# Designs tried in a protein design chat: VH-VL binders against NAD kinase (nadK). Part 181

Target 1, 268 residues: NAD kinase (nadK), of Syntrophomonas wolfei subsp. wolfei (q0aze0)
Amino acid sequence: MKIILVNNRFKENTEKKAQEIAGQLSALNVEVIIDNGLDEPYAGTVDFIMVLGGDGTMLRAARRYGQRAIPVLGVNMGTVGFLSNIEINELAEYLPLILREEYSLEARMMLEVAVFQQQSLLTRVFCLNELLLRSNSPRMLSFALEISGQKLEPYRGDGLIVSTTTGSTAYSLSAGGPIADPQLDAFIVTPVASHIINKRPLVVSPEREISLHLLEEREAIIGIDGQIKMDFGAENRVLIKRAPHPLLMVNLKAKPFFTSIDRSLQRQ

## First folded at step 13 (VH-VL)

Design BB139 (from Y14 with heavy chain N31Y; framework fv_oberotatug)
Fold by ESMFold2-Fast, scan of step 13:
Structure BB139 (fold): chain C 268 residues (1-268), chain A 123 residues (1-123), chain B 107 residues (1-107)
Amino acid sequence: as target 1 above (268 residues)
Amino acid sequence: EVQLVESGGGLVKPGGSLRLSCAASGFTFSYAWMSWVRQAPGKGLEWVGRIKSKIDGGTTDYAAPVQGRFTISRDDSKNTLYLQMNSLKTEDTAVYYCTTHPRYGYFLAFDIWGQGTLVTVSS
Amino acid sequence: DVQMTQSPSSLSASVGDRVTITCRASQSISRYLSWYQQRPGKAPNLLIYKASNLESGVPSRFSGSGSGTDFTLTISTLQPEDFATYYCQQSYDRPWTFGQGTKVEIK
């Protein structure tokens, strides 16, 4: 059995803990690959991915490995987030289930984001939470949104979020988007500080293709899961589709989504 | 509300075949891992095999005494679990229960059980 | 295979008694152990999972303890409906295996 351990080298103690866990797994005849984010993703076949850290580390793991249909387990090492399933101090007790493949999988949709300059593909990335288009200056953006070739009336404002249902509790929520059941596949399209009073968040079929481009030359950025940023100008277009494969998240214990989010929202 | 109902048991000669069915209601069957557990008259419980949900790979696992003779399958559109029993032996005589595992959190306990269906293998 | 052995195989008790049933695994199974109750002619019913967690709807007089190889099911104050056969079951490794059962009979 081969396992990738994904950790965040910039968080104190996570590299040391990853080495400790790798040693324990090797003693159980498991081959371990450590991914601290610095190098290219491991290209070989693996059976399981264990993410050591918080939601941010899980988002990185999802971008690197989420399209490979490999089980991914979030192991929390600090403040509990939405994407981890167990705590680090529970890992030893759950290892027999992991090694014997006795766990449930939860499919979470991902976005495929393709950014073009004219007709040339600049980059293609995948993400678990959202794409954010936003102004990189005090000036509002003027931009076009198309959904499956249907051109909406122009947007004016600070930007737009195209989110998965998993991402509904991330930046989309802060911008006024709805809370969505992560078991649903849907795009959530949430405007950011729209100048047009009647622009509402949209919930859109995951089978649709969404495109964005600027209608006026402005300095803007595209953000991916709050971790990747790139410049976006009037010569650029972004295409957003449902990714070919969902992220397969490992469940070793129950995490009731609705009661968890309800409690989170009641805290000031 | 939540229930499992087995059917298809009966009397069969050694070497014969039977197909058992288990109708599920009151929960999302397509997410459930399902097992068959049997109990010989007056004896204890014996796990026969299980099938994972299709989202979890849909794989099957069997206890050694039935490996190669029994096949577990499921039809999620009908909320039904099946046990195809071939090359039956007298020692397969038992009440057969279908059971479900919760998706996670119970260390794979059998939390819901049907009423059972009796299979008698005799000449 | 992991073998599960229960002790005693049967016991006689009166309503109000404290009843203790033990289960031993042939190798360490951490806390991968469940307890079931089976009344005559009925299907088994889950009582305890993960060695010590009470299943929803099960009376608080039932409790489980143990880890590794030695496990205990306790009924603090036996009620008339508790006369049944009790089984432990390990889920540490396939095949899942049950103890032989402990029959709790009226004295």
Scores: ipSAE 0.582, ipTM 0.803, lowest interface PAE 2.0, mean pLDDT 90

Design BB14 (from Y15 with heavy chain G106N; framework fv_oberotatug)
Fold by ESMFold2-Fast, scan of step 13:
Structure BB14 (fold): chain C 268 residues (1-268), chain A 123 residues (1-123), chain B 107 residues (1-107)
Amino acid sequence: as target 1 above (268 residues)
Amino acid sequence: EVQLVESGGGLVKPGGSLRLSCAASGFTFSNAWMSWVRQAPGKGLEWVGRIKSKIDGGTTDYAAPVQGRFTISRDDSKNTLYLQMNSLKTEDTAVYYCTTHPRYSNFLAFDIWGQGTLVTVSS
Amino acid sequence: DVQMTQSPSSLSASVGDRVTITCRASQSISRYLSWYQQRPGKAPNLLIYKASNLESGVPSRFSGSGSGTDFTLTISTLQPEDFATYYCQQSYDRPWTFGQGTKVEIK
């Protein structure tokens, strides 16, 4: 059995814990590949991915490996979040289940984001939460939104979020988007500080293609999962589709989404 | 509300075949791992085999006494679990229960049980 | 296979009694143990999972404890409906195996 162990090398305690876990797994005849974010993603065949960290580390793992149809387990390292299934102090108890494949899988849709300059593809990335188009200056953006070839009236505001249902509790929520059941497949399109007060978030079929481009030359940024940032100008266009494969998340114990989010909202 | 109903039991001769069905209602059957557990008259419980949900791989596992003779399958569109029993032996005589392993940590236990169907293998 | 042995095989008790049933695994199974109740002529009912977690709807008089190889099921104040056969079951390794059962009978 071969496992990728994803960690955040910039946290001293996390790096040390990753090495300890890698040693424990190796003693059980498990081949371990450590991915601390510096190198290119491991290209070989693997059976399982274990993510040590918070939601940020899981988002990175999803971008690197989410399209490979490999089970991914989030192990929380003391940070609060929605994407981990077990705590680090529970790992020893659940390890026999992991090795014997005694776990459930949950499919989470991902976005495929393709950014063009004129007619040339600049980059293609995948993400689990959202794409954000935002102004990088005090000036509002004027931009075009097209959904499956249907041109909407131009948007004017600070930006737009195109989110998965998993991302409904992330940036989209802060911008006024709805909370969505992560088991549903849908795009959530949420305006950021729209000039027009009647611009509402949209819930759109995941089979649709979404296109964005600027109508005026402005300083703008495309953000992916709050982690990748790219300059976006009037010569750029972005296309957003459902990614070919969902992220396969491992469930070793019940994770009560609705009671967890309800409690979080009451505390805010 | 939540129910499992077994059917298809009866009298069969040694070497014969029989197919059991288990109709599920009141929960999301397609998410559940399902097992068959049997109980010979006056004896204890014996696990027969298990099938995972299709999203979890749809794989099957069997106890050694039935390996190669019994096949577990499921039809999620009909919310039905099946046990195909071939090359039946007198020692297969038992009440057969279908039971669930719900998703997450409680899938390690058998939490919902049907009332059972009797299979008698006799000459 | 992991063998599960229950003790005692049968027990006589009166309503109001504290009843303890033990279960021993042939090898360490961590906390991967469940307890079931089977009333005469009925299907089994899950009482306890993962050694000590009470299943929803099960009365609080039932409790489980243990880890590794030794486990106990306790009924703090026996009720008339508790006269039944009790089974432990390990889910540490396939095949899943049950104990032979403990029959709790009226004195």
Scores: ipSAE 0.474, ipTM 0.744, lowest interface PAE 2.5, mean pLDDT 89

Design BB140 (from Y14 with heavy chain A32Y; framework fv_oberotatug)
Fold by ESMFold2-Fast, scan of step 13:
Structure BB140 (fold): chain C 268 residues (1-268), chain A 123 residues (1-123), chain B 107 residues (1-107)
Amino acid sequence: as target 1 above (268 residues)
Amino acid sequence: EVQLVESGGGLVKPGGSLRLSCAASGFTFSNYWMSWVRQAPGKGLEWVGRIKSKIDGGTTDYAAPVQGRFTISRDDSKNTLYLQMNSLKTEDTAVYYCTTHPRYGYFLAFDIWGQGTLVTVSS
Amino acid sequence: DVQMTQSPSSLSASVGDRVTITCRASQSISRYLSWYQQRPGKAPNLLIYKASNLESGVPSRFSGSGSGTDFTLTISTLQPEDFATYYCQQSYDRPWTFGQGTKVEIK
């Protein structure tokens, strides 16, 4: 069995902890690849991905490996989040189940984001939470939104978020989007500080294709999962669709979504 | 009402074949891992094998005494689990139970059981 | 295979008694253990999972404890409906294996 250990290069002692876990796995005849985010993703075949860290580390793992249809387990190192399933101090107890594939899988949709410049593909990126189009200056953007060939009236505001249901509790929530059951497949399209009063969040079929482009030259940025940023200008367009494969998340224990989000909202 | 109902049991001669069915109702069958557990007359429980849900890979696993002779399959459109038993031996005589597993690894326990169906292998 | 051994194989008790059944694994199974009740002529019913967690709908007089190799099922105040055979089962490693059973009979 071959396992990728994904860790956060910026957390204290995470490299040492990753090495300790790699040693434990090697003693059980498991081949381990450590991905600390500094190099290109591992290109070989693997059986399992273990993410050591918080939600940010899981988002990075999903972008790097999520399209390979490989089980991904989130192991929390301290701060609780929505994307981890077990705590690091529980790992030893659950390890037999991991090695014997005694776990359930939960499919989480992902976005495929393709950025173009005058009909030329610049980049293709996958993400678990969202794409954000935003102004990179105090000036509002004017931009066009098209959904499956239907051209909407132009938007004017600070930007737009196109989110998965998993991403509904991330940036989309902060911008006024709905909380969505992550078991549903849907795009959530949430305006960011729209100047137009009747621009509401949209919940649309994951079979829809969404395109965005600027109607006038502005300093704008495309953000992916809050981790990747790209300049975006009037010569650019972005196409967003459902990624070919969902992220396959490993469940070793129940993690109740609705009671967790309800408590978070009550604390304020 | 959550229910599992086994059928297809009966008397079979050694070397014969038999197919058991387990009809599920009252829950989303396609989400569950399913097992067969047997109990010889007056004896204890013995796990026979299991099948995972389609999302979890749909793979099967068997206990050594039945490996190569028994096949577990499922038809999610009919909410039905099957056990195909070939090359039956007198030692296979038992009540066969259909049962569910919760999907989460730490909760691997047989939580819903059918009433069982008797298979007798005798000349 | 992980072998599960129950003790005793049978016991006689009266309504109101405290009953303790033990289960020993041939190797450490952490807390991957469940307990089942089987009344005569009926299918088994789950009582306890994860060594000590009471299944929904099961009376609070039932409790489980233990980890590693040694486990116990306790019935604090035996009721008439508790006369049955009890089985432990490990879910640590395949094949899943059950103990031989403990029959709780009326005295």
Scores: ipSAE 0.496, ipTM 0.744, lowest interface PAE 2.3, mean pLDDT 89

Design BB15 (from Y15 with heavy chain G106T; framework fv_oberotatug)
Fold by ESMFold2-Fast, scan of step 13:
Structure BB15 (fold): chain C 268 residues (1-268), chain A 123 residues (1-123), chain B 107 residues (1-107)
Amino acid sequence: as target 1 above (268 residues)
Amino acid sequence: EVQLVESGGGLVKPGGSLRLSCAASGFTFSNAWMSWVRQAPGKGLEWVGRIKSKIDGGTTDYAAPVQGRFTISRDDSKNTLYLQMNSLKTEDTAVYYCTTHPRYSTFLAFDIWGQGTLVTVSS
Amino acid sequence: DVQMTQSPSSLSASVGDRVTITCRASQSISRYLSWYQQRPGKAPNLLIYKASNLESGVPSRFSGSGSGTDFTLTISTLQPEDFATYYCQQSYDRPWTFGQGTKVEIK
């Protein structure tokens, strides 16, 4: 059995904890690859991925490995998040179940994002939460949104978010989007500070293709899961669709999604 | 409300075959891991085998006494679990129960049980 | 395989009695142990999972304890419907194995 341990190199003691866990797994005849984010993603075959950290570390793991149909377990090492299933102090208790493959999987849809320049593909990336188009200056954007060939009236504002249901509780929520059951497959399209009074978030089929381009030359960026930033100009177009494979998240214990989000909103 | 109903049991000669069915209702069958557990007359419980949900890989595991002779399968569209029993032996005589793990937190325990169906292997 | 041994194999008790049944594993199984009740002619039903967690709908007179190799099931005040056979089961390693059973019969 071969396991990738994904950790956050910038968080104190996570590297040492990853080495400790790798040593324990190696003693059980498990081959371990440590991914601290510095190198390219591991190219070989693996059986399981353990993410040691918060939601940000899980988002990086999903981007790097999410399309390979490999089970991914989030292990929380500090602040509580939505993408972890167990706490680090529970790992020893659940390790026998992990090694014997005694766990459930939950499929989470991902986005495929393709950025073009004058009909040429510049880059293709996958993500778990969202794509953000936003202004990189005080000036608002004027941009076109097309959903499966249907051209909507132009948008004017600071930007737009195209989110998965998993991403509904991330940036889309802050911009006024709905809370979605992450087990549902859908795109959530949420405007950011729209100048047009009645622009509402849209919930659309995950079979839809969404495209965006600027109608005026502006300083804008495309953001992916809050971690990747790319310049975006009037010569660029972005195409967003459902990724070929969902992220397979490991459940070792019940997830209290609705009660968790309800408590979070009450504490605001 | 939640129910498992086994059927297909009966008398069969050694070397024969039999197919058991388990009809599930009242829960989301497609998410459940399903097992067969048997009990010989007057004896204790013995795990026979398991099938995982399709999202969890749909893989099967068997106890050594039945490995290679029994096959577990499922039809999620009909909410039905099956046990195909081949090359039956007299020691396979037992009441066969289907059981389920419909909740993630209880997949380590046999949460829900049917009433069982009797299989008698006799010459 | 992990072997499970129950003690006693049978016991006689009266309504209102405190009943304790023990289960021993041939190797450490942490807390991966469940307890089942089987009434005559009926299917088993789950009472306790992960050594000490009471299954929903099970009366509070049932409790479980233990870790490693030694486990106990306790019925604090025996009721008429509790005359049954009780089984422990380990879920630490496949194949999952059951104890031989403990029959609780009327005195």
Scores: ipSAE 0.522, ipTM 0.770, lowest interface PAE 2.4, mean pLDDT 89

Design BB16 (from Y15 with heavy chain G106P; framework fv_oberotatug)
Fold by ESMFold2-Fast, scan of step 13:
Structure BB16 (fold): chain C 268 residues (1-268), chain A 123 residues (1-123), chain B 107 residues (1-107)
Amino acid sequence: as target 1 above (268 residues)
Amino acid sequence: EVQLVESGGGLVKPGGSLRLSCAASGFTFSNAWMSWVRQAPGKGLEWVGRIKSKIDGGTTDYAAPVQGRFTISRDDSKNTLYLQMNSLKTEDTAVYYCTTHPRYSPFLAFDIWGQGTLVTVSS
Amino acid sequence: DVQMTQSPSSLSASVGDRVTITCRASQSISRYLSWYQQRPGKAPNLLIYKASNLESGVPSRFSGSGSGTDFTLTISTLQPEDFATYYCQQSYDRPWTFGQGTKVEIK
């Protein structure tokens, strides 16, 4: 069995814990690849991915490996989040079950984001939470949104979020979007500080294609899961589709979504 | 609301074959891991085998006494679990229960049980 | 295979009694043990999972404890409907294995 350990090189104790766990797994005849984000993603065949850290580390793992149909387990090492299933101090108890494939899988949709300059593809990336289009200056953006070829009235404001249902509790929530059951596949389209009073969040079929482009030259960026930033100008277009494969998340214990989100919101 | 109903049991001669069905209702069958557990008259419980949900790989596992003779399958469109029993022996005589594993921790326990169906292997 | 041994094989008790049943695994199974109740002529019913977690709808007089190799099921105040056979079951490794059962009968 071959396992990738994904950790955050900048968080306290994560490198030390990754090395400890790698040693435990090697002692059980498991081949371990450590991915701390410094190099390109491991290109070989892998049986399982263990993410050591918080939600941010899981987002990076999903971007790098989520399209490979490999089970991914979130192991919490810091602030309790929505994407981890077990705590680091529980890992020893669950490890035998992991090695025997005694776990359930939960499919989470991902976005495929393609950025073009004129007709040329500049980059294609995948993400678990969202794409953010935002102004990079105090000036508001004027931009066009198309959903499956349907041209909406122009948007004016600070930007727009196109989110998965998993991302509904991330940036989209902060911008006024709905909380969505992550078992549903849908795009959530949430305006950011719209200057147009009646621009509402939209819930859109995952079979639809969403495109964005600027109507006027502005300093803007495209953000992916809060981790990747790319300049975006009037010569650019972004195309968003449901990714070909969902992220396969590992469940070793029940973690009810609705009670978790309700508890988090009450602690404000 | 949640219910499992077994059928197909009966009298069969040694070396014969029999197919059991388990009709599921009140939950999302396609997400469930399912097992067969049997109980010989006046004896204790014995796990027969399991089938995982298709999302989790759809694989099957069997207890040694039935390996190679019994086959577990499922039809998610009909919400039905099956046990195909071949080369039956007198020691296969038992009440056969279908049972579910808990949705988010399927390795943990058997939480929902059917009423059972009696299989008698006798000459 | 992980072998499960229950004790006692049977016991006689009266309504209101405290009843304790034990289960021993042939190797450490952490806390991956469940308890089932089977009334005569009925299917088994899950009481306890992961050693000490009470299944929804099960009366609070039932409790479980233990880890590793030694486990107990306790019925604090026996009721008439509790006269049944009780089984432990390990879910640590395949094949899943049950204890031989403990019959709780009227004294």
Scores: ipSAE 0.578, ipTM 0.795, lowest interface PAE 1.7, mean pLDDT 90

Design BB17 (from Y15 with heavy chain G106A; framework fv_oberotatug)
Fold by ESMFold2-Fast, scan of step 13:
Structure BB17 (fold): chain C 268 residues (1-268), chain A 123 residues (1-123), chain B 107 residues (1-107)
Amino acid sequence: as target 1 above (268 residues)
Amino acid sequence: EVQLVESGGGLVKPGGSLRLSCAASGFTFSNAWMSWVRQAPGKGLEWVGRIKSKIDGGTTDYAAPVQGRFTISRDDSKNTLYLQMNSLKTEDTAVYYCTTHPRYSAFLAFDIWGQGTLVTVSS
Amino acid sequence: DVQMTQSPSSLSASVGDRVTITCRASQSISRYLSWYQQRPGKAPNLLIYKASNLESGVPSRFSGSGSGTDFTLTISTLQPEDFATYYCQQSYDRPWTFGQGTKVEIK
């Protein structure tokens, strides 16, 4: 069995723990590849991906490996998050289940984001939470949203979020979007500080194609999962579709989404 | 009410075949992992085999005594689990129970059981 | 395969008695063990999962303990409906295996 261990390169204690776990797995005849973010994603075949860290580390793992239909387990190492299933101190007890494939899988939709300049594809990326279009200056944006060829009235404001249901509790929530059951597949389209009073969040079929472009030359940025940033100008267009494959998340124990989010919201 | 109801048991000759059904109601069958467990008259429990949900890969696993002779399948549209038994032997005589596992497999316990159906393999 | 050995194979008890049943695994199974009750002529019923966790709806007089290779099921105050056969089951490795059963009979 071959496993990728994904960890956070900016936390030295996490790197040391990853090495310890790699040694333990190697002693069980498991081949281990460590991905700390410094190199390109591992290109070979693997059986399982173990993410050591918080939600941010899981988002990076999803972008790098989420389209390969490989089981991905989130192991929390400190900060409680929504994308981890077990705690690091539980790993030893659950390891036999992992090695014997005695676990459940949860499919989480992902976004496919394609950025164009004129007719030329500049980049294609996948993400688990959301794409954020936002102004990079004090000026508000004026931009066009099309959903499966249907042109909506222009948007004017600080930006727009196109989110998966998994991302409904991330930036979309902060901007006034709904909380969505992550087992549902849907796009959630949430305006950021819209100056048009009747612009509401939209929940649309994941079979829809969403496109965005600026109507005026402005400094803007496209953000992916809060981790990748790229400049976006009036010559650019972004196309958002459901990714071909969902992220396959491993469940070794029940993690009730609704009670978890309810507790989180009541604390703040 | 959560229920599992087995059917299809009966008397069959050695070398014969028989198909058991298990009708599920009161829970989301398509998400459940399902097993067959048997019990010979006056004896203890013996796990026969398991099928995972479609989302978890839909794979099957069997105990060594039945490997190659028995096949587990499911029809999620009918909320029904099946056990196809071929090349039956007298030692296959038992009450056959269908059971479910919690989908999140931390405990791997059989939490819901049917009433059982008797299979007698005799000449 | 992981072999599960229960003791005793049978015991006689009176209503109100404290009953202890033991289960031993042929190798360490951590806490991957469940206990079941089977009343005469009925299907098995889950009592305890992961060695010590009480299943919903099961009376608090039932408790489980142990880890590794040695496990116990305790009934603190035996009731008339508790006269049954009890089975342990390991879920550490396939094939999942049961103990041979312990029959709790009226004294």
Scores: ipSAE 0.525, ipTM 0.766, lowest interface PAE 2.3, mean pLDDT 89

Design BB18 (from Y15 with heavy chain G106W; framework fv_oberotatug)
Fold by ESMFold2-Fast, scan of step 13:
Structure BB18 (fold): chain C 268 residues (1-268), chain A 123 residues (1-123), chain B 107 residues (1-107)
Amino acid sequence: as target 1 above (268 residues)
Amino acid sequence: EVQLVESGGGLVKPGGSLRLSCAASGFTFSNAWMSWVRQAPGKGLEWVGRIKSKIDGGTTDYAAPVQGRFTISRDDSKNTLYLQMNSLKTEDTAVYYCTTHPRYSWFLAFDIWGQGTLVTVSS
Amino acid sequence: DVQMTQSPSSLSASVGDRVTITCRASQSISRYLSWYQQRPGKAPNLLIYKASNLESGVPSRFSGSGSGTDFTLTISTLQPEDFATYYCQQSYDRPWTFGQGTKVEIK
């Protein structure tokens, strides 16, 4: 059995804990690969991915490994978040269940984001929460949104978010988008400070293709899960699709989504 | 009301086959992990096997005495669990219960049980 | 397989008595143990899970304790409806295995 341990390279405590856990797993004849973010993703076959950290570390793991249909467990290291299932101090108790595959899986849709310059593909990335198009200057954007070949009236404002249902509680929420059940597959399209009256968030089929481009030359960026940033100009186009595979998240215990988000919103 | 109802039990000769059904109601069957547990007359409980939900891989596991002879399957559109029993032996004589356990629980206890259906294997 | 052995196999008790049933695993199973009650002609009912947690709707006179290899089910004040057979079950590793049962009979 081979397991990848994903940790945050910027947290010394997390790296030390990953080494400790790797030693424990090796003693049980489990081969361990440590991914602290410094190297390219491990290219070999693996049976399980264990993410040590908060939601940010899980988002990185999802980008790197989410398309491989491998079970991914979030283990919280003391940060508040929604993507971890167990706490680090619970790991020893759950480890026998992990090794015996006594857990449930939850499929979470991902986005496939392709950025083009005219007809040339510049980059392709996957993400769990959202793509953000935003202005990188005080000037508002003018941009076009096309959904499965249907051209909408132009947008004018600070930007647009295209989110998964998992991402509905992230930046889309801050921009006025709905809270969505993460068990549903859908795109949530949320305008950011639109100057056009009645530009509402849209909930659309995950089988649709979403395309964005600027109508005027502006300084803009594309953001992926709040972690990757790319320049975006009038010569660029972005195409967003449902990723081929969902992220398979491991549940070792019940984590009630609706009561958790309700309590979180009361404290805001 | 959450309910499991077994059917299909009866008398069968050694070497024969029999198919048991378990009709589920009152919960989202497609999300549930389902097991079969049997109890020979006057004896204790013995786990037979399990099937996971389709989202959790739909995999099956069996106890050694039935491995290769019994097959567990499910039809989520009918909310029904099945146990196909082949090459039956006299020691397979028992009341067969269908049971469920929570998907999100490390204790993996059997919290819901049907009333059972009797299978008798004799000449 | 993890072998589960209960003690005693049977006991006689009167209403109001404190009853203790022991379950021993052939290897350490941490706290991966449940207790069931089975009345004659009926399906089993879950009483205790995770060694010591009382299932919803089960009377507070039932309690469980233990970890590793030795576990105990206690009924603090036996009631008429408690005359039944009790089973422990390990959920540490497949196949899930049950103890042989402890029959609680009226004195």
Scores: ipSAE 0.384, ipTM 0.705, lowest interface PAE 3.2, mean pLDDT 89

